# VHH binders against Type II restriction enzyme HgiCI (hgiCIR), part 29

Target 1, 345 residues: Type II restriction enzyme HgiCI (hgiCIR), of Herpetosiphon aurantiacus (Herpetosiphon giganteus) (p25258)
Amino acid sequence: MNYQRSFEDLEFNAIKWWPQELSATVAEASVLPILISSQDLFISILKLSGTHPEQIFDVINAAQISANLFLKHLVVLADYGGEMIKRLGKEFQEIFPRMDSTLEYYMNYTFKGEQYTYIFKKLPIKGLDNSKLAIDGKAIIEIKPLSDLYRDMIMILLYGSTTEQFNLAGLEKCEIGTILGKNEIIYTYITQKYLYVSRITNGANTNSLGQIAQTYVCDILSKYLPNDYSVTRNGKILLSDLNSQDSTKTSFDILVEFADKKVGIEVSFQVTTNSTIERKAGQARDRQNRMHAHYYWIAYVIDGAGNFERSGAVRAICRYSDCTVAYSESEIAVLAAFIQEKFNA
Short names: E, the ipSAE of ESMFold2; O, the ipSAE of OpenDDE; V2, 0.75 times the mean of E and O plus 0.25 times the DockQ between their complexes.

## First folded at step 15 (VHH; framework vhh_3k1k_2)

Design y05 (from w05 with S105P; at its last look DockQ between E and O 0.32; V2 from the best seeds 0.00; counts 0 for: pae E 9.1 > 2)
Fold by ESMFold2, look of step 15:
Structure y05 (fold): chain B 345 residues (1-345), chain A 122 residues (1-122)
Amino acid sequence: as target 1 above (345 residues)
Amino acid sequence: QVQLVESGGALVQPGGSLRLSCAASGFTFSSYWMRWYRQAPGKEREWVAAISSSGSSYTYEDSVKGRFTISRDDARNTVYLQMNSLKPEDTAVYYCAAERWGFSPSGTYDYWGQGTQVTVSS
């Protein structure tokens, strides 16, 4: 069986996005993957919403996107985070005027050069925050209908910059309503904003997502390997350098052992691009040589849409590995077969 | 199948008031923006007022702002135009319209009524 995959074969077998059964766990660590996977739907909604200022609500309902996920897209694009949302809630009555006769608050906003008046249906409320909006953590995967609270928040995030109050509570950031229906602008603006957000959030989120990826691989390997094989995360091996008497502890994302036989496994699942795969590629030749000097093997589990944008790095890894697989259960079963073949030889 | 029926047009003295109604059938009224337009003889049709499907957003053409009020009653599938302080230049046929442009899977093209005549003269 050919365990050394080409880049093209590896990408063909890739799942590219996190498995559905991990969606809650991944969302708790980072909302970025669900935002990226729903990005094209979000862009389509903006493109179709350019004729009337509240048309977007009809488009949201027809697209069947959950209201909290749609709101999270706006929050991220506007850089209108949880502290600004709390401030908006705390200062709402000072920001927006109220009709004395009805006690309803309103905002005057602009859409395509025309002034409109919007009457808030639910705001103000006490304790407005990300939790009440279900836009952070695992709550983001809950399916929320387009309630009056979500309608109010969406109107603010779309049009806040067009109000007289634009200089209060960060409302100057709330400008997305100005690009609705402007098809040439929307795609590049949104994708450039998501690349920027991805860079500033990747550092904190990458370690947590990496642990999730490793655990999933370990669980599947344990299912397919004999119980007397040892499968450990972040395993270390003392390896000698080929040209010195020094030995150093070398770490692998996963280490599989049986008796004195070992396979070191590196795992990378990245839906956005980052430099982690380049580092693994740069180390691949040396790590393979050092493992082979001890009659050990090295393998890689590589997947995620972002990793395949780094084709040179992935090709290098495929060249300098004994087995390279993607991130599906059937692909990890191939890795398990490789390990058993080598341990039984 | 779709019907928009305007009513309430009349002859009114300057400074008077009038309430137009537009009864809708054959579509999901609560999903549509409702609009009023008017057209005087020999003139282009002009936009007058609009109200969102939720009733939460509304806007007016400058010459009627402060004098006209658009409203909707979703229980009766009806949109209204309350016209106060009427002037001779408000004389026109008034039309209601329903709009869902840019979205629609079915039955969502702009719909127009047949119009109702408003005449402001002494």
Scores: ipSAE 0.011, ipTM 0.508, lowest interface PAE 9.1, mean pLDDT 84
Fold by OpenDDE, look of step 15:
Structure y05 (fold): chain B 345 residues (1-345), chain A 122 residues (1-122)
Amino acid sequence: as target 1 above (345 residues)
Amino acid sequence: QVQLVESGGALVQPGGSLRLSCAASGFTFSSYWMRWYRQAPGKEREWVAAISSSGSSYTYEDSVKGRFTISRDDARNTVYLQMNSLKPEDTAVYYCAAERWGFSPSGTYDYWGQGTQVTVSS
């Protein structure tokens, strides 16, 4: 089997777009920059919304923030995840009472020590979830107006903790409304929660697109390689510099080891054009030489429409790679075969 | 010119009902919180009920909860106060007030009506 592929061969086997099974994960990862970029605006809205319980809607409209994006911020800040939203939807009629006269659902809540009643305008609805609210994946990029549904959800997220039903569907987490207009408290609250959320998101979703790509490849390799092979992410190998007497640790996206044999793997999946592949290309020759000097091998998993737009870089990588494959499971299996062949030789 | 005009005040027996209306003109009614206040003889003016600009949120003073209902009709630029199970203690001049930016417990509102007399007596 020819493991050294030309640009054309590689592209022929390329998927160019994220696999469907990773679409949600990738989408979530893409949401983080949007949240970060709009965080200051979100905070400002909270600071300006402390006069009356529905003032936040006026401020949202004035700020021209998308309703779904604003709701996403609330959800994140409250740690009110998708499962809770689903639960809220499913159990809505059990959670909130109904007016005898109008049959409308309502919520009794507290704002600044005063008790209010909110009449829901759109809820309950069937199929309430992140998708319905357009707060997941690529939907977060869509501009959504402040509809009745968003208003209802926002009110719940703000004041749910003050309701008699606070112990249901995680409503105890819905307390952001209690700090509206309190600038000092908001700052502290957000900072603390951000750290918490950051930990959660960092733990679960903060995987850079690069990390997602690496993890996927690593998982597939582990599936096809013998159990006694070591497959690690972000592995380092001590390699002597051909140009200096100094040994340096070289990092690889994935390191596969068995006995004294090693394969360093670089993974790059880019849907849009960036300079990352150019950097990798620029280093490819030296890296291969150093690996070969130690009787190690270097492989690349390259895919994404953006990477293939950088044909020069990809060609360079192909030239200075012992094995180059695309991002499909079948292609990664070819890489596994390569590794096994080398390790068994 | 901004105007709030209350109507519906009357003499009623204990246990009776009244519906007060407040007709607004000269400002964007739909953008304002509306409140009802009352002032009994020799007493300070006190808030009775409030409704948000959207009409989705409302609140009542404790003594009138369950008996009074505030509502609004933006098409008619009118806020209402349905008063049921009236008590002698409810006797007062009732005022309508409009506020654009938030609930002020201090009673500082942008606009006030002239009031309508409600008397509950046997």
Scores: ipSAE 0.784, ipTM 0.915, lowest interface PAE 0.4, mean pLDDT 89
ESMFold2 (binder alone), look of step 15: mean pLDDT 81; pTM 0.808

Design y06 (from w03 with G102P; at its last look DockQ between E and O 0.59; V2 from the best seeds 0.00; counts 0 for: pae E 8.9 > 2)
Fold by ESMFold2, look of step 15:
Structure y06 (fold): chain B 345 residues (1-345), chain A 121 residues (1-121)
Amino acid sequence: as target 1 above (345 residues)
Amino acid sequence: QVQLVESGGALVQPGGSLRLSCAASGFTFSSYWMRWYRQAPGKEREWVAAISSSGSSYTYEDSVKGRFTISRDDARNTVYLQMNSLKPEDTAVYYCAAERWPFSSRYTDYWGQGTQVTVSS
């Protein structure tokens, strides 16, 4: 059984994306993972939608992407947040003109230098917000058909900046329709915007996702380990109190104990890159040395597409670890086997 | 067999009105953008108006804006062109056309045979 894995062995066993059974819990904490995993599909839809201004609806249906997920991509890309959506709904009748003959509201927009008129099919509605559009929290994973409401919203987010009303309700941000079918521009524009959004949201949601990752590992370890083993989140181990500055209280994401034997476990699951894996890599040698001085062991649970983009950091962790596993249940069972072998030896 | 059949072309005086119809058969009408084109003698065919497959978006060539109205009736598989305030320069054969992306790669898939509109006193 390979407890001290190479980077290549670890990556081969990695799942890289959150397990399906955690999808709702992860989505409640952050929508970013599902946006990143569906980004290539979203980009493909934009590339194939450059012939006619409503072609995108045929492409959405053919791609079988959920309408709320597609709309969320547009909302994020345009930076057209929930307060703007509420304002759009509250002020809709003041923003868009109405045809006297039909009482239908409409939007004059431009596509490839030609002016078009779009007649809204569902808007206005009372109480337009993120919740009604199912684009926040765990609602994002629900499969929504391309309803008239979603069609109306998509048209606004694509073409709102090309209307005469562009200076109202943040519509100047709604410019994505101008890049449809322009392959080189689409890739650059979207990756630049997603990089900006990733930087904003990364710090705000890291604590919650980290807690989800730790809890999942703890639950699986408790399933595979004997009941008389102690499995604790954020466990601490104290050192001597001498004035040589070696008296430090060291915390671990997970601490497993039985009798006087201990394993400290660090957990990192990151679908985007951040500095957490670099920090853990920088401390790996020191933490292993401190644990070995007390005849304890240290292990790591490392996964997520973003972490594996930091190959140098992951290699350092593997080098200075007694056991390194990925984030699947079968991989955490390997960690449990390591712990039992060390505690029974 | 796919067919587009235009009707309603006539001789009319300047300032008059006509309604053209284009009846479609042999394909899923609701999946197609419908367009009107016209061709005057000795000139290249030019587009006049277009309406989306959903009926929610439409556009017009500049010289007909405010005078012509395109519409569609999916229950009858028919597209219409209401032509008001007609001028002698509107004299042409008017053609109905259907386009479906992604199957057509943006080329016109089907053409009608045309209907003659003549504006003359």
Scores: ipSAE 0.006, ipTM 0.523, lowest interface PAE 8.9, mean pLDDT 84
Fold by OpenDDE, look of step 15:
Structure y06 (fold): chain B 345 residues (1-345), chain A 121 residues (1-121)
Amino acid sequence: as target 1 above (345 residues)
Amino acid sequence: QVQLVESGGALVQPGGSLRLSCAASGFTFSSYWMRWYRQAPGKEREWVAAISSSGSSYTYEDSVKGRFTISRDDARNTVYLQMNSLKPEDTAVYYCAAERWPFSSRYTDYWGQGTQVTVSS
């Protein structure tokens, strides 16, 4: 079996998106992959919703997007965070007026230069927050119908900036409704805002996603490898420096050991483009050389749409790897076979 | 067969009130925006009020804001126009219309025959 794969071979076997079984775990760590995967659909919905102020609901239903996921997109795009949502909930009765006749709360808003009134159906409610809206953690992957609560929230996020109360509870940020159906503007607006959001969300959760990726691979390897093999996360090997006579401990995402034999494994799963894969690529040659000098082996588990956008880096890794596989269970099994072959030789 | 039937039009004194009704049949009422129009003698037809298919959003022409209220009852396939503080300038034939998409007369699918409202001392 050929364990050294070309970029094309690796990509052919790649899954590029997080496996379904990890969706909840990944969502808990970061919502970013879910948002990215559904971004095109979200954009399409906005583009198709410019005819009347409530058309968005028809399009949401037609698109079969979960209401909470759609709301999360709006919240993120508007930079309307959890604190703002809580504030909105707490101050709702102070922000929006109440009809004398029906006691219903209402919002006067503008759409395409025309003034409208929206009657809230569910708001106000107690305890309004991300959790109640199912837009946090693993709840984001739960399918939620377009309830009255979601409709109320969506209307606020779309048109809050056009209300007399725009200066309250961050409603000035709620302007997405003003660009509905404006295709050229929507693209630019979203691109700019998502770049900003990505910067905010990516920094804090990248390490967590890495750990999830590592753990998954480790678990699968343990399943396919003999029980007497040691499989550890974040293992270190003492290796001689090629540039110095000094020995340093080199870290690997996964270390597999049996007797005096060792395989260091690097794991990278990136849905979005980042510099991590480039760093790994930059050190790949040296790492392989040092491992080989000690009669050890180095392997890579590489996947994610973002990584494959960095073709140069992935190619470099493929070149300086003893075994390179994608992120599916079947591919990790190939890695297990590689390890067994080397350890039994 | 699609029908919109307006009712409630009458002669009233200035400052009086009327409630117009429009009963719809022959189409999926809940899927349509409903709009009231009026046409005074010698004037063009103008929209007065509109309500979304969900009943959650509504809009009014500026001259009737604060005086007129549009509402709908989907269970009865009926749209209403409560008219308060009526003025002689409100005298017109009032028409009910069903629209799939609001904001353009091009999207008006169905029209009623109208009901006469006359405000006079």
Scores: ipSAE 0.429, ipTM 0.779, lowest interface PAE 0.7, mean pLDDT 89
ESMFold2 (binder alone), look of step 15: mean pLDDT 84; pTM 0.845

## First folded at step 17 (VHH; framework vhh_3k1k_2)

Design z01 (from y03 with S102T; at its last look DockQ between E and O 0.64; V2 from the best seeds 0.00; counts 0 for: pae E 4.9 > 2)
Fold by ESMFold2, look of step 17:
Structure z01 (fold): chain B 345 residues (1-345), chain A 122 residues (1-122)
Amino acid sequence: as target 1 above (345 residues)
Amino acid sequence: QVQLVESGGALVQPGGSLRLSCAASGFTFSSYWMRWYRQAPGKEREWVAAISSSGSSYTYEDSVKGRFTISRDDARNTVYLQMNSLKPEDTAVYYCAAERWTFSSSGTYDYWGQGTQVTVSS
């Protein structure tokens, strides 16, 4: 079999987004992938919600987006994290006025130049936090209907910057209500905000996501390979340096060994773009040459919507690879077949 | 068949109060924003107040703020306009209207009542 794929063949087999069976584990490490994969739906909802200040609730229901996921988009865009949500809950009665006649709390807000009054239906409550809103970790994949609590929170996050209380509790950043229905600016605004968030969170979260990616590949390889093959994460091989005749330890994300035969495997799954794929591409030819000089092989597991935006890097990897596969069980089974073919030949 | 029926219009002295009702039938009342409009003799129809389909948001035209209160009772399919501190300038025919967001370009979803007369004079 010819396991050297073109960029086009690799992308055709790509899943682009994390496998569904990993959704809870990925969400525990970072919610960013789920937010990015639902971003187009979120943008569409904003575009259709520009006629009335509460129209967005009708559109949310029609779009069948979970209320907690929709709220999380607003929380991220407003930079209104868990500490701000706790502060909002603790200080709610000091922030928002109360009607003398009914004792209900309210906010006066602006939509397209008109002043409105919104009566809170559920807030205030004791212990308002991310857990009660199901916007934390793996809870984000739970399906939640539009409750009175979600309606209250969404109204605050949409219109808080237009209230007299804008300078309290971080409400000045709660501005999405001002762009509803403004098609020309919504896409740019939302994608630039998510790019900013991605840059802030990428370091620590990327390391955790990288470990999840490697573990998935290792688990599947162990399922399809004979038990006497060694499958290790972060394996090292002593390889000759082609220019100096010295030897050095060369690391691989995954190393598969049997007797004196070896395959080094590099793994990259990136839903947003970063420089990791460029480094792997720059090293690909030299690493393949050094592995071949020892009669070893090199393979790559490459996927994620962000990696495929770096087409030049991915083409270089495909060119200088003995086997390149995407990130699904069926694709990793192809890698396992390649390894067995080479180890049995 | 859709029907909006206003009631409660009357002759009232300046400074008095009046409550208008608009009973709705033939559509899902809870899905609609409800509005009050008025038209004084020889003038164009003007917007007065609006209340959201949820009942949670409302707004008023500047000249009636603090004097008029809009409310809705979804169990009775009725919208109300409580009018306090009435002035001769409030003399008009008051209309109830229902509005809903829709994707469709066919047909209109703006429904209007026939109006009720409010007269403020001594």
Scores: ipSAE 0.236, ipTM 0.706, lowest interface PAE 4.9, mean pLDDT 84
Fold by OpenDDE, look of step 17:
Structure z01 (fold): chain B 345 residues (1-345), chain A 122 residues (1-122)
Amino acid sequence: as target 1 above (345 residues)
Amino acid sequence: QVQLVESGGALVQPGGSLRLSCAASGFTFSSYWMRWYRQAPGKEREWVAAISSSGSSYTYEDSVKGRFTISRDDARNTVYLQMNSLKPEDTAVYYCAAERWTFSSSGTYDYWGQGTQVTVSS
């Protein structure tokens, strides 16, 4: 079996996108990739929704975006977090007035300079929160139809800044409804805000996704490798520096050990382009040399559309790897076979 | 054939009340934004009230706020205008209009009724 693969061979076996079994876990770790991937659609929906204040619902239905995902966009852009949503639910009756005749709650709002009244269909309800709205964690990937509750919430998030109650409910930034149909500003408005959100969340999310990727590979390896092999995440090996007399501990995403034999494994799954794969590529030659000096082996699990966009880096890794595989179970099984061959030799 | 038929117009005294009805046929009524317009003699047509397709949002012209109420019954394909505390200045032909949403920044009224006469006089 050929364990040293070219870029082309690796890409041919690549899945490039998160496997379905990890989709929920990834979503739970970070909602940001989902928002980014659906941003253009979201913008398009806003651009098409400028005729009257509830046109957005027709457009949402036509676009086939999930109601909870759409709401999540609004929540994020308005900086209206889970705590505020809970508060809104708890204090709803104090925030919004009721019709004397029907006892229905209503909201006065402005759209394109005209004042409207919206009668809530579902609100108030007990237990309003992110979970109930399916706008956090793995729930964000669930397909939710446009229910009365979603309509109510969407209206609040769109037009809240135009209401008399904007201060009471913290709705100052709920203003997206005011730019509907203003195509010249919508794109800039949305992209700027998301840039800000991305900056805040990017560091923490990257690490989390990396851990998810490692764990997945580790679990599969453990499934295919003998039980007496040690499979650990974030393992360290003391390796001598070829250029110095100093020995340093080198970390690997996964370390497989049996007796005096070791395989260090680096895992990288990136759907979007980043600098991480470049770093790994830059270190690849030295790492392989040091590992070989100690009669150890180095392997890579590389996948994700973003990584393959950086062909130079991936090629470098392929060159300085004893075994390079993609992110599917079948590919990881190949890695397991490699490890067993080396350990049984 | 698409039809909007207004009814309920009459002669009433100041302070009186009327309920106008607009019966729709020939199109998917529940998908349309509905509006009432009025045109007084020698004046331009002006919108009076509007209600969304869902019936959840509505708006009124300032001069009729608090006096007029728009509502819709999708089961009957009918939009209503309850007019209370009528004034002589409310005298006009009242029209019903249906507007479909479009993927544009401006709406277009697709259908109009023939109108019903409302006269407020002592």
Scores: ipSAE 0.756, ipTM 0.906, lowest interface PAE 0.4, mean pLDDT 89
ESMFold2 (binder alone), look of step 17: mean pLDDT 79; pTM 0.795

Design z02 (from y03 with S31Y; at its last look DockQ between E and O 0.75; V2 from the best seeds 0.00; counts 0 for: pae E 4.6 > 2, grease 24.3 > 24.2)
Fold by OpenDDE, look of step 17:
Structure z02 (fold): chain B 345 residues (1-345), chain A 122 residues (1-122)
Amino acid sequence: as target 1 above (345 residues)
Amino acid sequence: QVQLVESGGALVQPGGSLRLSCAASGFTFSYYWMRWYRQAPGKEREWVAAISSSGSSYTYEDSVKGRFTISRDDARNTVYLQMNSLKPEDTAVYYCAAERWSFSSSGTYDYWGQGTQVTVSS
């Protein structure tokens, strides 16, 4: 079996998105990967929704996107956080007017230069928050149909900036409705905003997602490797520096040990572009050399759409790796086979 | 067979009221945006009012705001136009139109009625 893979071979076996079995865990840790993975669909929906102010709902239904996920996109892009949603719920009666005849709440908004009135179907309600809308934590992966509540919220988030009440409810950035059907603008608008969001969330979430990725790989390895093999996360090996007389402890995401044999494993799963893969790539040659000097081996588990966008880095890793596999059970099994082969030799 | 049939047109005095009805058949009414148009003699057809498929959103032409009200009854497959405070300028043939969104087309009016005459005169 060929354990040294080219970039193309690796990519061919890559899943590029978080596996379904980790979706809930990842969602709990960070919503960003879910948003990124559904970004293209979201953009497509917006592009197709420019004819009528409520066309978006038909398109949502046709696209079979979850209503809560769609709403989450709007919330994130409008920077309309959980606190604002709560406030909107609490102050709803003060924000939006009420029809004298029917006592229904309504919103006047603008779509393509025309004034519309929207009659709320569900709002106001008690206890409006992220949880109620299923847009927090792991709830974001739950499939939610397009309900009256979601329609109400979506309308607010789409057209809030065009309402007279935009200042009262902090709806200044709720403007996506104004660019519906404008294909040339939508992509740039959405992409730029998500880049900004990614920057804000990347620092705090990178570590947690990394841990999730490592844990998954460890679990699978433990399943396929003999029980007498030691599989540990964040293991350290004392390695001599080839350029100095000093020995330093080198950390690996996963360390597999049996007797005097060791395999250091680096794990990287990144859906968005990240500098981590570049760092790993930059260190790859030296790490391999040091490992080999001690008759140890180094392996990489690399996946995620973002990582593969960094083709140079991934190629470097492939070059300076004894075994490189993608992020699936079958691929990790290949890694396990590699380890066993080396340890039994 | 797809049909839109307008009714309710009449001769009324200025300041009077009329209620127009448009009965739809032969298609899924609840999926369509409904619009009222009018065409006065020698003038182009102009939209007057619109209501979304859900009935949640509606809009009016500026000259009829505050005087006209569009509504729909999906159970009866009917759209209505309540016209109050009628003016001579409102004299026209009023048409009902149904519009549906599709992926293949950027929303066009799919169906039209034959129209009903509204005359406002002293």
Scores: ipSAE 0.692, ipTM 0.888, lowest interface PAE 0.5, mean pLDDT 89
Fold by ESMFold2, look of step 17:
Structure z02 (fold): chain B 345 residues (1-345), chain A 122 residues (1-122)
Amino acid sequence: as target 1 above (345 residues)
Amino acid sequence: QVQLVESGGALVQPGGSLRLSCAASGFTFSYYWMRWYRQAPGKEREWVAAISSSGSSYTYEDSVKGRFTISRDDARNTVYLQMNSLKPEDTAVYYCAAERWSFSSSGTYDYWGQGTQVTVSS
């Protein structure tokens, strides 16, 4: 059986985004993947919302994006985080005026050159924070309807910079409403902000996501392989250096062993592109040769939209791999079949 | 059939007040922004006031701020324009308009009333 897949065959079988059963675990480690995967929808909503200042709510409902996820996009783009949200809640009554007749709070804002008054429906509330808005951790995957609280918060984040109170509680950052319907400006603004956020947080979060990816593969392999097989994360093998007489311990993301037979497995699932796949690709030929010199095998589990953006690296891995599979249970079962065929031959 | 029917236009003395009404039928009123426009003889039609479909946002043309108040009553499918401290410059035919954006049709719907005459004269 030929387990050495082409790039095209691997991509055809790829899921590209984290399995649904891991959504909460991934979100707890980093919200960046769900923000990136929903970015196109978010951008479309902004593009379609330029005719009236509250049109965006009709577009949000029609797009079926959860209100908390949409709000998180605004929070990230405005750089209006949890500390500022807490200050907004504490200082709300000093920031915004109150109508004499109804005692409701309001803000005067500008949309496309015209002045509007927005009447807050829910704010102020006690203890406004990210938790009440469900925009942190795994809470972000909860489906929240477009409530009055979310409407109030979205209006503030869109138009706060156009109010007379712009110099209070960081409201000068709340400018996204000024670009609604301005398609070229939206694209540039969003692209710059998401590239900046991705670079800042990527290094801090990738180790946790790599651990999640490895654990999922280990769990599936253990399900499909006999109990006599040893499945070890970060396993080490003493391998000779083909260009010298020395031997060194070589680590693999996953090591599967039975008797004197071994397969080393490298795992990479990346929804955003980074240089890790390039390193694995650069090492692939040498690692395969060293494993084959000991009558061992090397395999790869490669998936994620970001990895497939680096097609040259993925092609190199496929070329120098004994078995390459994507990141689904059915694909990992193929890897398990490969291992059993090689160990029982 | 969509209908917007304005009422309440009259002759009034300077400094007086009037309340215009616009009764809507034939569409789901809560989906629509409601607007008032006016047109004086020999002049272009100008916007006067608008209120959002939710009722949460509203805006006024500068010359009427503080004197005119737009409101809506969803139970009666009616939008109002309360006009106080009327001036001769407010003399015009006042029109009600309804506007909605629709994702399914990828566009907006605009409906207009026939107008009601407001005359401010001594």
Scores: ipSAE 0.254, ipTM 0.705, lowest interface PAE 4.6, mean pLDDT 84
ESMFold2 (binder alone), look of step 17: mean pLDDT 80; pTM 0.808

